# VH-VL binders against Toll/interleukin-1 receptor-like protein (TIR), part 7

Target 1, 165 residues: Toll/interleukin-1 receptor-like protein (TIR), of Arabidopsis thaliana (Mouse-ear cress) (q9ssn3)
Amino acid sequence: TKYDVFLSFRGHDTRHNFISFLYKELVRRSIRTFKDDKELENGQRFSPELKSPIEVSRFAVVVVSENYAASSWCLDELVTIMDFEKKGSITVMPIFYGVEPNHVRWQTGVLAEQFKKHASREDPEKVLKWRQALTNFAQLSGDCSGDDDSKLVDKIANEISNKKT

## First folded at step 1 (VH-VL)

Design fa13 (framework fv_fasinumab)
Fold by ESMFold2-Fast, scan of step 1:
Structure fa13 (fold): chain C 165 residues (1-165), chain A 120 residues (1-120), chain B 107 residues (1-107)
Amino acid sequence: as target 1 above (165 residues)
Amino acid sequence: QVQLVQSGAEVKKPGASVKVSCKVSGYTLTELSIHWVRQAPGKGLEWMGGFDPEDGETIYAQKFQGRVTMTEDTSTDTAYMELTSLRSEDTAVYYCATGGYEWLPYFDYWGQGTLVTVSS
Amino acid sequence: DIQMTQSPSSLSASAGDRVTITCRASQGISNYLGWYQQKPGKAPKRLIYAASSLQSGVPSRFSGSGSGTEFTLTISSLQPEDLASYYCQQYNSYPYTFGQGTKVEIK
């Protein structure tokens, strides 16, 4: 209950475009938003939280982009988010940004080579959990990016605002 | 399986410079963020700085600002840390470390360490 | 800079004992904290990230808890192979900072 929204994303794909636009719009609407800065561009990120931001968020907006599944940190974060979704403690809003949802669901397309690398470098059980998280994630109702980011930003913000109140 | 292999021990006089290398194998430098951490004899770990190879951005701890330079040679997958104007207090084991591929902020992989001794 | 303080600085315990190490941050760092184990003459090995997430292959006797400014590493049943120094590290903001370390010795 501390945050309305937790944003999960691959920084180098979306931080300075889509995520920046979305974050500013959510803040403008007085939606308490946690932006998980995995790249630590912020010089100081003061947080007095006693619990994980994911655990104390009502919604998780997860933006899966071309290189999201290339990041083991993003995949670990998704596993945690989906565990809380399974428990019913968080509502996940999937956003497919420049990727085909079925490719995310089955780890094909741009994810195939990424998971070939994961299989060669990481523990098999860990890779299986990452795959299952992506499959479960992609089964949820979500939105795809198109040719107009501002329209998608407004749609997401409206949906969160309506469900928050 | 990322592996970091560092250059051998160095003995330097006060005022000299030292350049420690860190050879990456099992992955390419462009997919890793290499950080440098030192440990003086009998003391704890001290973060010196780190390089983001995608953005070319290097962050240094204030204590080392002006004396340390961290560079990379992507053609040889080798990262370097050069420390100038050496003092006796710089005697330490110097480690390169990385979170593994795709730039994680915690350190899963470490070099074996390079002992740098500064004495007259 | 965020200062990390560990307690105790050293401890001695017997095999099978429950051991706890505390790490305190001078400012709130959410869950952006890792725990590292360093055995004599070796480079550190990460045990925990995000305050409570175990690295694959780390024995289940290790666990982490906490958020904000107070964190704990627990070893539920100490083993001889756990002889090492343990360090917490915040990665909430630059510069990254480590605790001073806790030396664990087996009786």
Scores: ipSAE 0.000, ipTM 0.503, lowest interface PAE 11.7, mean pLDDT 83

Design fa14 (framework fv_fasinumab)
Fold by ESMFold2-Fast, scan of step 1:
Structure fa14 (fold): chain C 165 residues (1-165), chain A 122 residues (1-122), chain B 107 residues (1-107)
Amino acid sequence: as target 1 above (165 residues)
Amino acid sequence: QVQLVQSGAEVKKPGASVKVSCKVSGYTLTELSIHWVRQAPGKGLEWMGGFDPEDGETIYAQKFQGRVTMTEDTSTDTAYMELTSLRSEDTAVYYCATLPYSGSYFGAFDIWGQGTLVTVSS
Amino acid sequence: DIQMTQSPSSLSASAGDRVTITCRASQGIRNYLGWYQQKPGKAPKRLIYAASSLQSGVPSRFSGSGSGTEFTLTISSLQPEDLASYYCLQDYSYPLTFGQGTKVEIK
């Protein structure tokens, strides 16, 4: 494996606080971490001729926040992650950041309106795959955000370090 | 390297319509979203609306609802902004700017077009 | 709608001076704030995104800080080429809203 960890997240919700803290802590511990490196240079994309960073990662830390499911990019990424999880090639670590896990599982609460919009715009089969990925994801053992992001970061980093043998 | 190239200046009569184009070069339009911002002479910047591909919808500022239409032609990598029922107060420089097509990105308007001056004069 | 208020509306300073511009949001926007520079007759250019992240290619004398409702753009050592109008923008929610702008003049 090239990477120990692949980070999946919605940039607008998490990048400038929680994900930045998590990424720095993982790097400090010498954990090889792939974070979306799209930056501001819109022309840079992952080559389809090379294996996906998801495919060559041991763990996927997926941070589902308020607007994660509003993003078709995030949902497509989650489908790919969960496909590899079913095959046993990646271990998924769910992080529910400011959202109720049951709302993610059933696409209710903050996700209900987001999925009404998806249903009106996208191919029904594609929307069904997104729903199934979220349901399967939320059934995994995961962690919820609370009042202390630094505690959550340490918990995630410790769990990865302990399993990285 | 992404560049936005806009159509040339327009002079219109009150009540007419104007359609400004914004051509994406060095990148595919399907992988980024275009928003429109205008600036009246000597005034500040005003957001008009834009397409958010992550949500799959075009969003307009309430002030322009009903008289603005923003469209995209992915076959030519060109975005358009059409404003109808023009008034003298619509005289402004109209800019297109990028919103990245990814939930993992952050921040609006990293790349801007050069601007199109639209003058509405009787 | 989220209203963005900048202060001051204009300022005049000497080369080498430290310049500070503030931007206040009418409600919490976390760190969803950008700063833009517009020189006369030109399109705006982004300087800062996510309240404090410097755009690639922008001189290090520019910096941003703040979160929630109060934000600051600082130019640590003003240069003649910094004569411009500066705008903040919240991209936390639609409609996107700009501050009214701050005109920076060099004396």
Scores: ipSAE 0.000, ipTM 0.500, lowest interface PAE 12.8, mean pLDDT 82

Design fa15 (framework fv_fasinumab)
Fold by ESMFold2-Fast, scan of step 1:
Structure fa15 (fold): chain C 165 residues (1-165), chain A 123 residues (1-123), chain B 107 residues (1-107)
Amino acid sequence: as target 1 above (165 residues)
Amino acid sequence: QVQLVQSGAEVKKPGASVKVSCKVSGYTLTELSIHWVRQAPGKGLEWMGGFDPEDGETIYAQKFQGRVTMTEDTSTDTAYMELTSLRSEDTAVYYCATDSFWSGYYPNWFDPWGQGTLVTVSS
Amino acid sequence: DIQMTQSPSSLSASAGDRVTITCRASQGIRNYLGWYQQKPGKAPKRLIYAASSLQSGVPSRFSGSGSGTEFTLTISSLQPEDLASYYCLQDYSYPLTFGQGTKVEIK
């Protein structure tokens, strides 16, 4: 089945608030949405062989929250999404939820400690790819969370609906 | 598909230390937050603490502060819990568990707990 | 620290009976509550997460409800294989705390 939207998020940070609002609104509008945690519920780690939901999606809504970059799974997923964005295969919609875009772009603030740990534990080439993906991601036009999650949800859903012919 | 495999049973004398291991497979350790829970014979579950391997931060329950150390070796995907100055009251089954245990990013994991390690403290 | 109180401490019921276990938090924890089943001699297994979401592979006779401070686990038709201890856990704030457990026996 082909999806209109792929949702990438760190569930622990956003599951009970923003993501549930967004998912329900997209589904209500008949937008075929792959919700990361639900479709990979068998406990499968994201892998190159299982890229199909991203590959068959028109949009990726990527919600970067405080602990998104702490997860190597989230970072690997973002690398794949940004590879497809570069090829023009997917339109990426950045959402900065409780984090500053510049901190994501340059891996500063809370991301600095997260990447200090990644650098100590992971292959340098892999860490460099994660950093490049975050920098490229943060350079795209995006939206920041604020006081009203409902307005942000409506904005995202409207943008997707308007581009879905 | 995440599996946690713990080291075997230990028998220790009062005052000794024990170090229990928890090997992760199906994921890399850096993608999980490992927590440790113990259960004394015939009693309930008691949270001891957890280690977020990506941040390197440990949170210990106050009762164990100063006696417990939780570490990890990302090269072998193995987490460790060391408890010192053992007492007879420390006789328990010690479990490791993943981030999915806490309703986090990894929902619907089928095996979020290790099989348990019995530690017996006797004279 | 958040205290989790379960009731009853033990329960004995017949096959086919509806069983309910309650869990009360000493302060609001929203829906940051899980239910765990531990069969004799085995490691615990998660039944419910986020107060009401059924873990994949868990029989549909198990359900969870509640939010804030009062939560329930329901077994709609008790089976012999459900002989176990059941625990609630709040993951709202550190330190994480379990309820004291409810022992379910079938006769």
Scores: ipSAE 0.000, ipTM 0.471, lowest interface PAE 15.1, mean pLDDT 81

Design fa16 (framework fv_fasinumab)
Fold by ESMFold2-Fast, scan of step 1:
Structure fa16 (fold): chain C 165 residues (1-165), chain A 118 residues (1-118), chain B 107 residues (1-107)
Amino acid sequence: as target 1 above (165 residues)
Amino acid sequence: QVQLVQSGAEVKKPGASVKVSCKVSGYTLTELSIHWVRQAPGKGLEWMGGFDPEDGETIYAQKFQGRVTMTEDTSTDTAYMELTSLRSEDTAVYYCATAYTWGSYDYWGQGTLVTVSS
Amino acid sequence: DIQMTQSPSSLSASAGDRVTITCRASQGIRNYLGWYQQKPGKAPKRLIYAASSLQSGVPSRFSGSGSGTEFTLTISSLQPEDLASYYCLQDYSYPLTFGQGTKVEIK
């Protein structure tokens, strides 16, 4: 089982609209898409003999929304994705949904309060890895959300389709 | 071979507190979202609260807010549910579980009977 | 809070019968619905997730359908071991809510 796309997202922010639209459009185009909802949050349900969905995906579409960085699960997943991106085994497509890329890059704005909480309850080395992953992620070329989710969905689907032709 | 093993039955007087444990074996507690569900004798299932892995927070049902505390000890892979100011209507079997409707994870503890009598 | 209402509250049927249980949400929950089976004296076990996906190890006679606000669980050919209570659960939003349950008895 090899995927074209791995979708990383915060379900709380996007599950009931944007991600639903995006997933439907990708499937409509016969793009094999792994959608990691909360019950599949870190791929632990895969047999030890099977590779992670992240590892066997060609693209990772990472949707960073207002509460993405509040989730330790999302942050751990991003660390893994960015590790594979550095190895050249996956192409990461950043999507900034309702957040400013600079806030993600420097962990300011809404992320400042989220990381204050992380610093109080998590190992400092772990928090540093999360910060580094967000900074490296935000340095990649990406797309920002606007007034029309359908336009953004079409843009993402077109980019994936064009690169797999 | 994932198992959720709960502590044994308890008998309490009204006004007392009870703390039920749920030990995870064959898996790591941090990889599971543990929820607590109770069932009064002859009645249906009632969700009390649980860990939301997306938020990294524990959410409680309004009915139990202020009386319930759910904690986890990752060093022993054990989750806990403490209910205070017990009343006769708190007599129930208490379950720990992974209770989401998506994905293939579905693990339940065997249940802990808590009897509150006077 | 989203209220989940099941119908019927109980039923009695014979082996081989087709049995249907319905679940209605007070608000749209898309496909964020699961069905659980609880045999007497035991913990619940999930039968269906995502409204229509069969849980691994569950017999194919069980099926789920529906989306939005109306859902059904079907047992195509009731077996004696299906004597149990059945519950629907939504996880579309917190708090998570169960239906009140349907008791299935065999004649």
Scores: ipSAE 0.000, ipTM 0.487, lowest interface PAE 13.3, mean pLDDT 82

Design fa17 (framework fv_fasinumab)
Fold by ESMFold2-Fast, scan of step 1:
Structure fa17 (fold): chain C 165 residues (1-165), chain A 122 residues (1-122), chain B 107 residues (1-107)
Amino acid sequence: as target 1 above (165 residues)
Amino acid sequence: QVQLVQSGAEVKKPGASVKVSCKVSGYTLTELSIHWVRQAPGKGLEWMGGFDPEDGETIYAQKFQGRVTMTEDTSTDTAYMELTSLRSEDTAVYYCATEWLGYTDYYYMDVWGQGTLVTVSS
Amino acid sequence: DIQMTQSPSSLSASAGDRVTITCRASQGIRNYLGWYQQKPGKAPKRLIYAASSLQSGVPSRFSGSGSGTEFTLTISSLQPEDLASYYCLQDYSYPLTFGQGTKVEIK
């Protein structure tokens, strides 16, 4: 099955379940949305490869929060998303949730300490790919969170609806 | 195939420290999240702590905080659990357990070491 | 901390019997529950993850069900090699917590 949207996020960083509100709004608008979570489809014996859902999605909404870059799973997912964006096969919509875009772009602020841990645990080439993906991601036009999550949800859903047709 | 091989049995006096090792093979330690679980003789399983890949941090159960340290040596693919100020009630089999960090196998504790018996007696 | 309570604490059944073990969480944990089998003198082995997903290599007679606070492990046709202790584990939040265990013996 083909998706309109692939939703990339770090669950515990999202205040008051922002991702659940966004997901519900996208579904309400009949936007076929894949989100990465622990709930499996009934009858599955293993989770599908994430590369496959990304590959068949038209848009990727990537929500980078304070601890997104602390997760190797999130960073690997972002590398895959940005590789498809480079090929022109997916449109990436950056959402900076409680973080400064410049901190994401340059891996400064809270990301500096996160990447010290990655450098001690992971291969240098893998860490470099993660850094490049974040830098390329932050160069794209995106939206920042503010005081009202519902306005941000509506803005994202409207942009997808307008471009989907 | 991932294998976890633990160090051998230890006998310690009250007040001593013990450091148990867990050698990873079949994958690199950097691809896995290691957790530690103990089991006192005839009792159930008790989670002590583990590496949370989402936080990039090691998290300890409150009961052990201040006495336990969990470390990793990526150059030798070996994880360690050190427990200090040992008491008789720390007599238990200590297990390391792990998961693969890939997207299809992101659930905790899917591979276990053979266990290390630590006996604390005067 | 999330408390996990198993029922029964022990049971004896005959080969071929249908066996059920229940696990209750003190708060909602969605489907963040696993079931583990521990045979005498051995390390635990995961049977079920995400409440109902069968671990690769585990016989199909094992199944899990439930969501929220009530969970069940079922062995549809008990075999002699199933003599073991069974534990549920919530991985919804830290600290991870196990149920107290259920010992299964063959009559």
Scores: ipSAE 0.000, ipTM 0.494, lowest interface PAE 13.1, mean pLDDT 82

Design fa18 (framework fv_fasinumab)
Fold by ESMFold2-Fast, scan of step 1:
Order: structure tokens, then C-alpha cells, then sequence
Structure fa18 (fold): chain C 165 residues (1-165), chain A 120 residues (1-120), chain B 107 residues (1-107)
């Protein structure tokens, strides 16, 4: 069950284009990839006897898009990913898809409205953990989306393939 | 034109494993998906599984209860189907067939078939 | 799983006859249906895709019709080389399922 790559993304923004292209390319290169689709509300997917796919992955490709931080599911996942990154267990590859890295780092721009809603609905301690995870994430070296998704997909796949060996 | 060429006939004892190959020419494995279909003597066609490029994973028919594994070697453009814990009812011709998922080129062409005989 | 049922299971007809084979799906599959011909000792060959589209290189005497749950394959003028088993396949959802087949023999 050990994965090379864990993909974290907001399905609404990326699933039908960028993530589909990236996932297909990684699988084509025999890179064992876990893709977590948070768009559908399902019961817990993992047996208590199985380790989290995040825990057993070497790399996490995290695609933060316009609505990523609107999802409590995505934010909880990011907290877990960044905890393992801090412990040196996983290498995180940030992808900023249609958002400014500084807006992610400081929770400004579109994230300000999203976090205003979170603060009204959620435990303050939980909201602080989400903010800290985004700040730590945005401090890592990452890539921004541009005009050509296929070029970005190839760049990510090449980097993972080279580091996997 | 794409062509699929399969390995030769096999005779196995119950409990053994068999691995059938399917070599692709005229196209690469990265540009198409391979599915496997079997046919017992005098019976109809039964889909076993195949690679789903949209999900990036191989999907198997439940009937085989974890006994089948389908793999690909892109360096040789060869797909494989391995069936373990063979039973007499596994005696069949095994076909590979090509086609992208969810389009009009589904299952055309087919390989020539590989006869697997399991002696009881 | 979607169950595909063909009728008849076998038939015998003379050269020049019009032959009709039907295929019924246990649930609606829209036009996600193909027809396949298998001659004795050979691999299957696709005749029809998307319920009614003729595969390139297939003789025009073959035609398909239907949508939803009931589908028909027609051979307008049976030829000796048409001696074969014919199968329908739904490609609407996994697992893919074939009909049980129809054997066509010539008198």
C-alpha cells in the first residue's frame, strides 16, 4: 500500500482538468499515486487497521486553488500533511493554482473571506491550526500555474521521477 | 495499424499460475488501454478487467476474487494478465483487446487469443 | 451489474434471408452498446458501436438500432460468411457485460 505521491486538491477547481492530467502522467510513469477526491461526502474511507495514505507517501503534491481554503476537509488534510513534513517524513511540493502565494501565506485576498466564515463556525484552536498550516506551506519552494497546464504537469512528474530513484 | 499478438497456449495443473502476454505494435501502450476477456469452451465472452486511463488504475471483475493481476511493461509495449490458483473452470481462451475508455474505438482490434488448459 | 440478455440463443436461416437478433439490458444504458461477430476459431470483431454506428470496413448489410434497454442487430441479406456467434456488449458502466451470444447457422 506504500505510495510515491499523495495528491491534495479541491475537486471543484481542478479535478476535471489539471489533476486528471497530472494523475494520468504519474501513473503512466509507474509512480504509485493516491488521489483523494473530497468533492463527494462519503463515510470514512480507511480501515482503522490501515495507515493513512499521507503517512505512507514519500511526496505530497498539494494544489492550492481559489476554493481550497474554503473546504474544512482540505484544510484538515493540509494540517496532517504539514505535520509529517515538519517531522521529515514527507516532501511537500506546493502548487499555487490561480492564487497568489502571499495570499495563501497570510490568508488575505479571497482567503480572508473564507477564514472570516471559518472563524464564525469552527473552534478557534482548529482555525489557528489551519492558518499555521497554510503559512508553513507557503514558505516552501513551490510552482505557480501559468498558461500551459501540460508543461506544469511534466515539470512535476519529472521532479518526482528524478527524486524517486 | 495497431496489432495485438499474444503468447502461445499453456497447459497447467490445478493450483498453478499462468501469465499471458499481449504485445502491442503500431501504437504504444501509453496511447491506448488493454482489457482482458475470456471464453470457456462452448461458452460466451466474459470481461475480466482492464486499465482505466481516466482513473489511472486497473479495474477487475469481482468474480475472480483477487486471483487476477494485469500489468504493463511500456519499455517492450507488452501487457500481461496473470491468473493464480487455477481451477478446471479456468480452462478458456484468453483475449486481450484494445481501445480508449469511453470512446468509439472500444475493443477493436483483439489479440488472436491464448488457450489455457487446466487439467483436473 | 447490468445483465444483457440476447434472443434468440441460436437460429438457422438461408442465404439471402433477413436476420434479426435482439439484446435487452436490465437497466437503461442509453446508446452505450456494441455488437461483435465471432467466427469459429477466431477472435471477435466489432461490427457496431454506439448502438447504430457501423464499424469501418463492415459490410452495409449489417445495421444496429435501439436505445435505452432494447437493441437490435439486423443482417439484411445473410451470406455464407456470416456464419458466426454474435454478442452485444454494454460499455455504459463497469463491470462491462456481454450478452450470452446468438449462434447464426446457414441451411
Amino acid sequence: as target 1 above (165 residues)
Amino acid sequence: QVQLVQSGAEVKKPGASVKVSCKVSGYTLTELSIHWVRQAPGKGLEWMGGFDPEDGETIYAQKFQGRVTMTEDTSTDTAYMELTSLRSEDTAVYYCATGPIYDSSWFDPWGQGTLVTVSS
Amino acid sequence: DIQMTQSPSSLSASAGDRVTITCRASQGIRNYLGWYQQKPGKAPKRLIYAASSLQSGVPSRFSGSGSGTEFTLTISSLQPEDLASYYCLQDYSYPLTFGQGTKVEIK
Scores: ipSAE 0.000, ipTM 0.432, lowest interface PAE 19.1, mean pLDDT 82

Design fa19 (framework fv_fasinumab)
Fold by ESMFold2-Fast, scan of step 1:
Structure fa19 (fold): chain C 165 residues (1-165), chain A 120 residues (1-120), chain B 107 residues (1-107)
Amino acid sequence: as target 1 above (165 residues)
Amino acid sequence: QVQLVQSGAEVKKPGASVKVSCKVSGYTLTELSIHWVRQAPGKGLEWMGGFDPEDGETIYAQKFQGRVTMTEDTSTDTAYMELTSLRSEDTAVYYCARGYYTSDWYFDLWGQGTLVTVSS
Amino acid sequence: DIQMTQSPSSLSASAGDRVTITCRASQGIRNYLGWYQQKPGKAPKRLIYAASSLQSGVPSRFSGSGSGTEFTLTISSLQPEDLASYYCLQDYSYPLTFGQGTKVEIK
């Protein structure tokens, strides 16, 4: 029922490699981790009568990659995560995967084009909430990807494991 | 309203080339991933290729590598799929479809299809 | 390449029947599976994404389940307008691969 970690990520940027490695390492360390497959693995589904997986998680590992902010679903999820972070009910671990933290914070670089698209298609109030969530997220101390995904995975798992114990 | 509108039916002889267009309406093509899927008469769907935003390049199915070229003209919001050295077994309806943009999941939007007939 | 196999290749059922179509991946694809409906003479239409998420505007009688290698599309109460071919698609890795399709006919 209760999770240690909620993973937020853009599937198409990270699913082939990084997220799979991270998930397996967290599970190997007996860290209860929520991602889409876990609930469906035995034909189970999330009940609308149960609390959100975000709400019942201690940590949110949020992996912001090149196309994370292109996804309205990822941005809506981030808004929810940052609302709980503001209330002190969840600890957010920012992971900047192939993107500059300042580009995320100010919605510049690749995010500028993504947000031009959002502004043309979405309600302005919703877009403002997405921008605020990204700015608040990028103000938190986080980790950037480098040449070795395995080293980053180990760093994340160690941080969670140390705080869990 | 967002829609993909394809060019009209084509009849080609073996050995010729065909270039099918897909006009994007209601949004710009610059940040959009377009993929191509074909269907031979009475057969199933077959993915041919499309733009991969993770790599920033176009990916082709091995079967079509060397014969297919997928391009985009952002000034006209039109994507193209050109297939060369046509054979009778290339007779099919060719669809463009939205790869992904604001969703992690493929093909929420499809063109109406273009029938390409290859006969002598 | 990931091979997608659907079962059955065709089925015939009556209005009101519960219909189940299965899709099997040759390797684990997590929840990266979509279901598509194609009515005669028309372009495909997405019904389900992420294995179990219903596409906006699609009737609630359609549902998807499964993860990893075994997936199911269910039509809880078949309607005449559901006469179509149904395809699964793995979008886990390139090349993207469709199942061979299941033709649903109304008796």
Scores: ipSAE 0.000, ipTM 0.485, lowest interface PAE 13.0, mean pLDDT 83

Design of08 (framework fv_ofatumumab)
Fold by ESMFold2-Fast, scan of step 1:
Structure of08 (fold): chain C 165 residues (1-165), chain A 122 residues (1-122), chain B 107 residues (1-107)
Amino acid sequence: as target 1 above (165 residues)
Amino acid sequence: EVQLVESGGGLVQPGRSLRLSCAASGFTFDDYAMHWVRQAPGKGLEWVSTISWDSGSIGYADSVKGRFTISRDNAKKSLYLQMNSLRAEDTALYYCAKDTSYDYVWGSFDYWGQGTTVTVSS
Amino acid sequence: EIVLTQSPATLSLSPGERATLSCRASQSVSSYLAWYQQKPGQAPRLLIYDASNRATGIPARFSGSGSGTDFTLTISSLEPEDFAVYYCQQYSDWPLTFGQGTRLEIK
């Protein structure tokens, strides 16, 4: 296990606000956290860590926002995370950021148009894997965003700190 | 429709310079690492260089290190390869390639341009 | 650097047959292996990434398997358009490296 936490998120929706606040709080608590942007910004040298952070993480904090399911990369990442969750090798913490959990579970609401495009462009088997991953993900106990991002950040950090110890 | 269009190749004498360009469209260029991969006539593929979305991480193959410089202009959606001190062994078709991963360098390539030919000969 | 060795160098088969292409790494690449198809005069096309995931638009007859050092690309029933050169590529460590290619030709 190399990392305590892997952060999965859609950069456009959350990178410069919620994820930055969450990452700062986790690092402040000495929680070893993988966030994609940090490793790219740390220097000129590439590292194998960029290729397999999910496999070497104890927790995955998955932040599903309005445009998360528009990204085939995010969906492929979620499939991998949920496969490890089924094996019991990673603990997944769902965070629904500005989206309703039932919309994620059934790929309705804000996800409906995204999946219409996926169905028209992608292999049906691949789309089914994405749908199954989102449904399984939304079945886990999770947290929804509200009026106070800092309260949600503290809640997540406290839960990880308590379970890590 | 993702498109990558390379340009700037040509015939050049050993020791001279060329600058390759790659124009990207059909995806959010600013969010992806970009790569140069070359193929010598009748040979296989060889990775040349990688640049992260923000130009913060750059890598080169040992064979080109110190001679080639990769750069990008996100406002223009363009990738560049400045090739100095060219050698006969640099003769190849040069491909521009998009990384598969959003936000970080994955190192596999989901889209490629058609390539631009560089011939280094006296 | 990690060396990828593809075998056989040339594979001669007929349409309708099953093709099995091998890629061996000099050290473990975990599952960070991709397969590309290249037809004459064309750029490479991504077929498989992360050892076993089919890329968008790739027919179901293509499948990848393996982990660590031994990888296989399988084409369950060859179509005429499948006769091409196939390359494996690792992205587990730097520098990024490709195999030398397997040429699939009509028998």
Scores: ipSAE 0.000, ipTM 0.524, lowest interface PAE 11.5, mean pLDDT 85

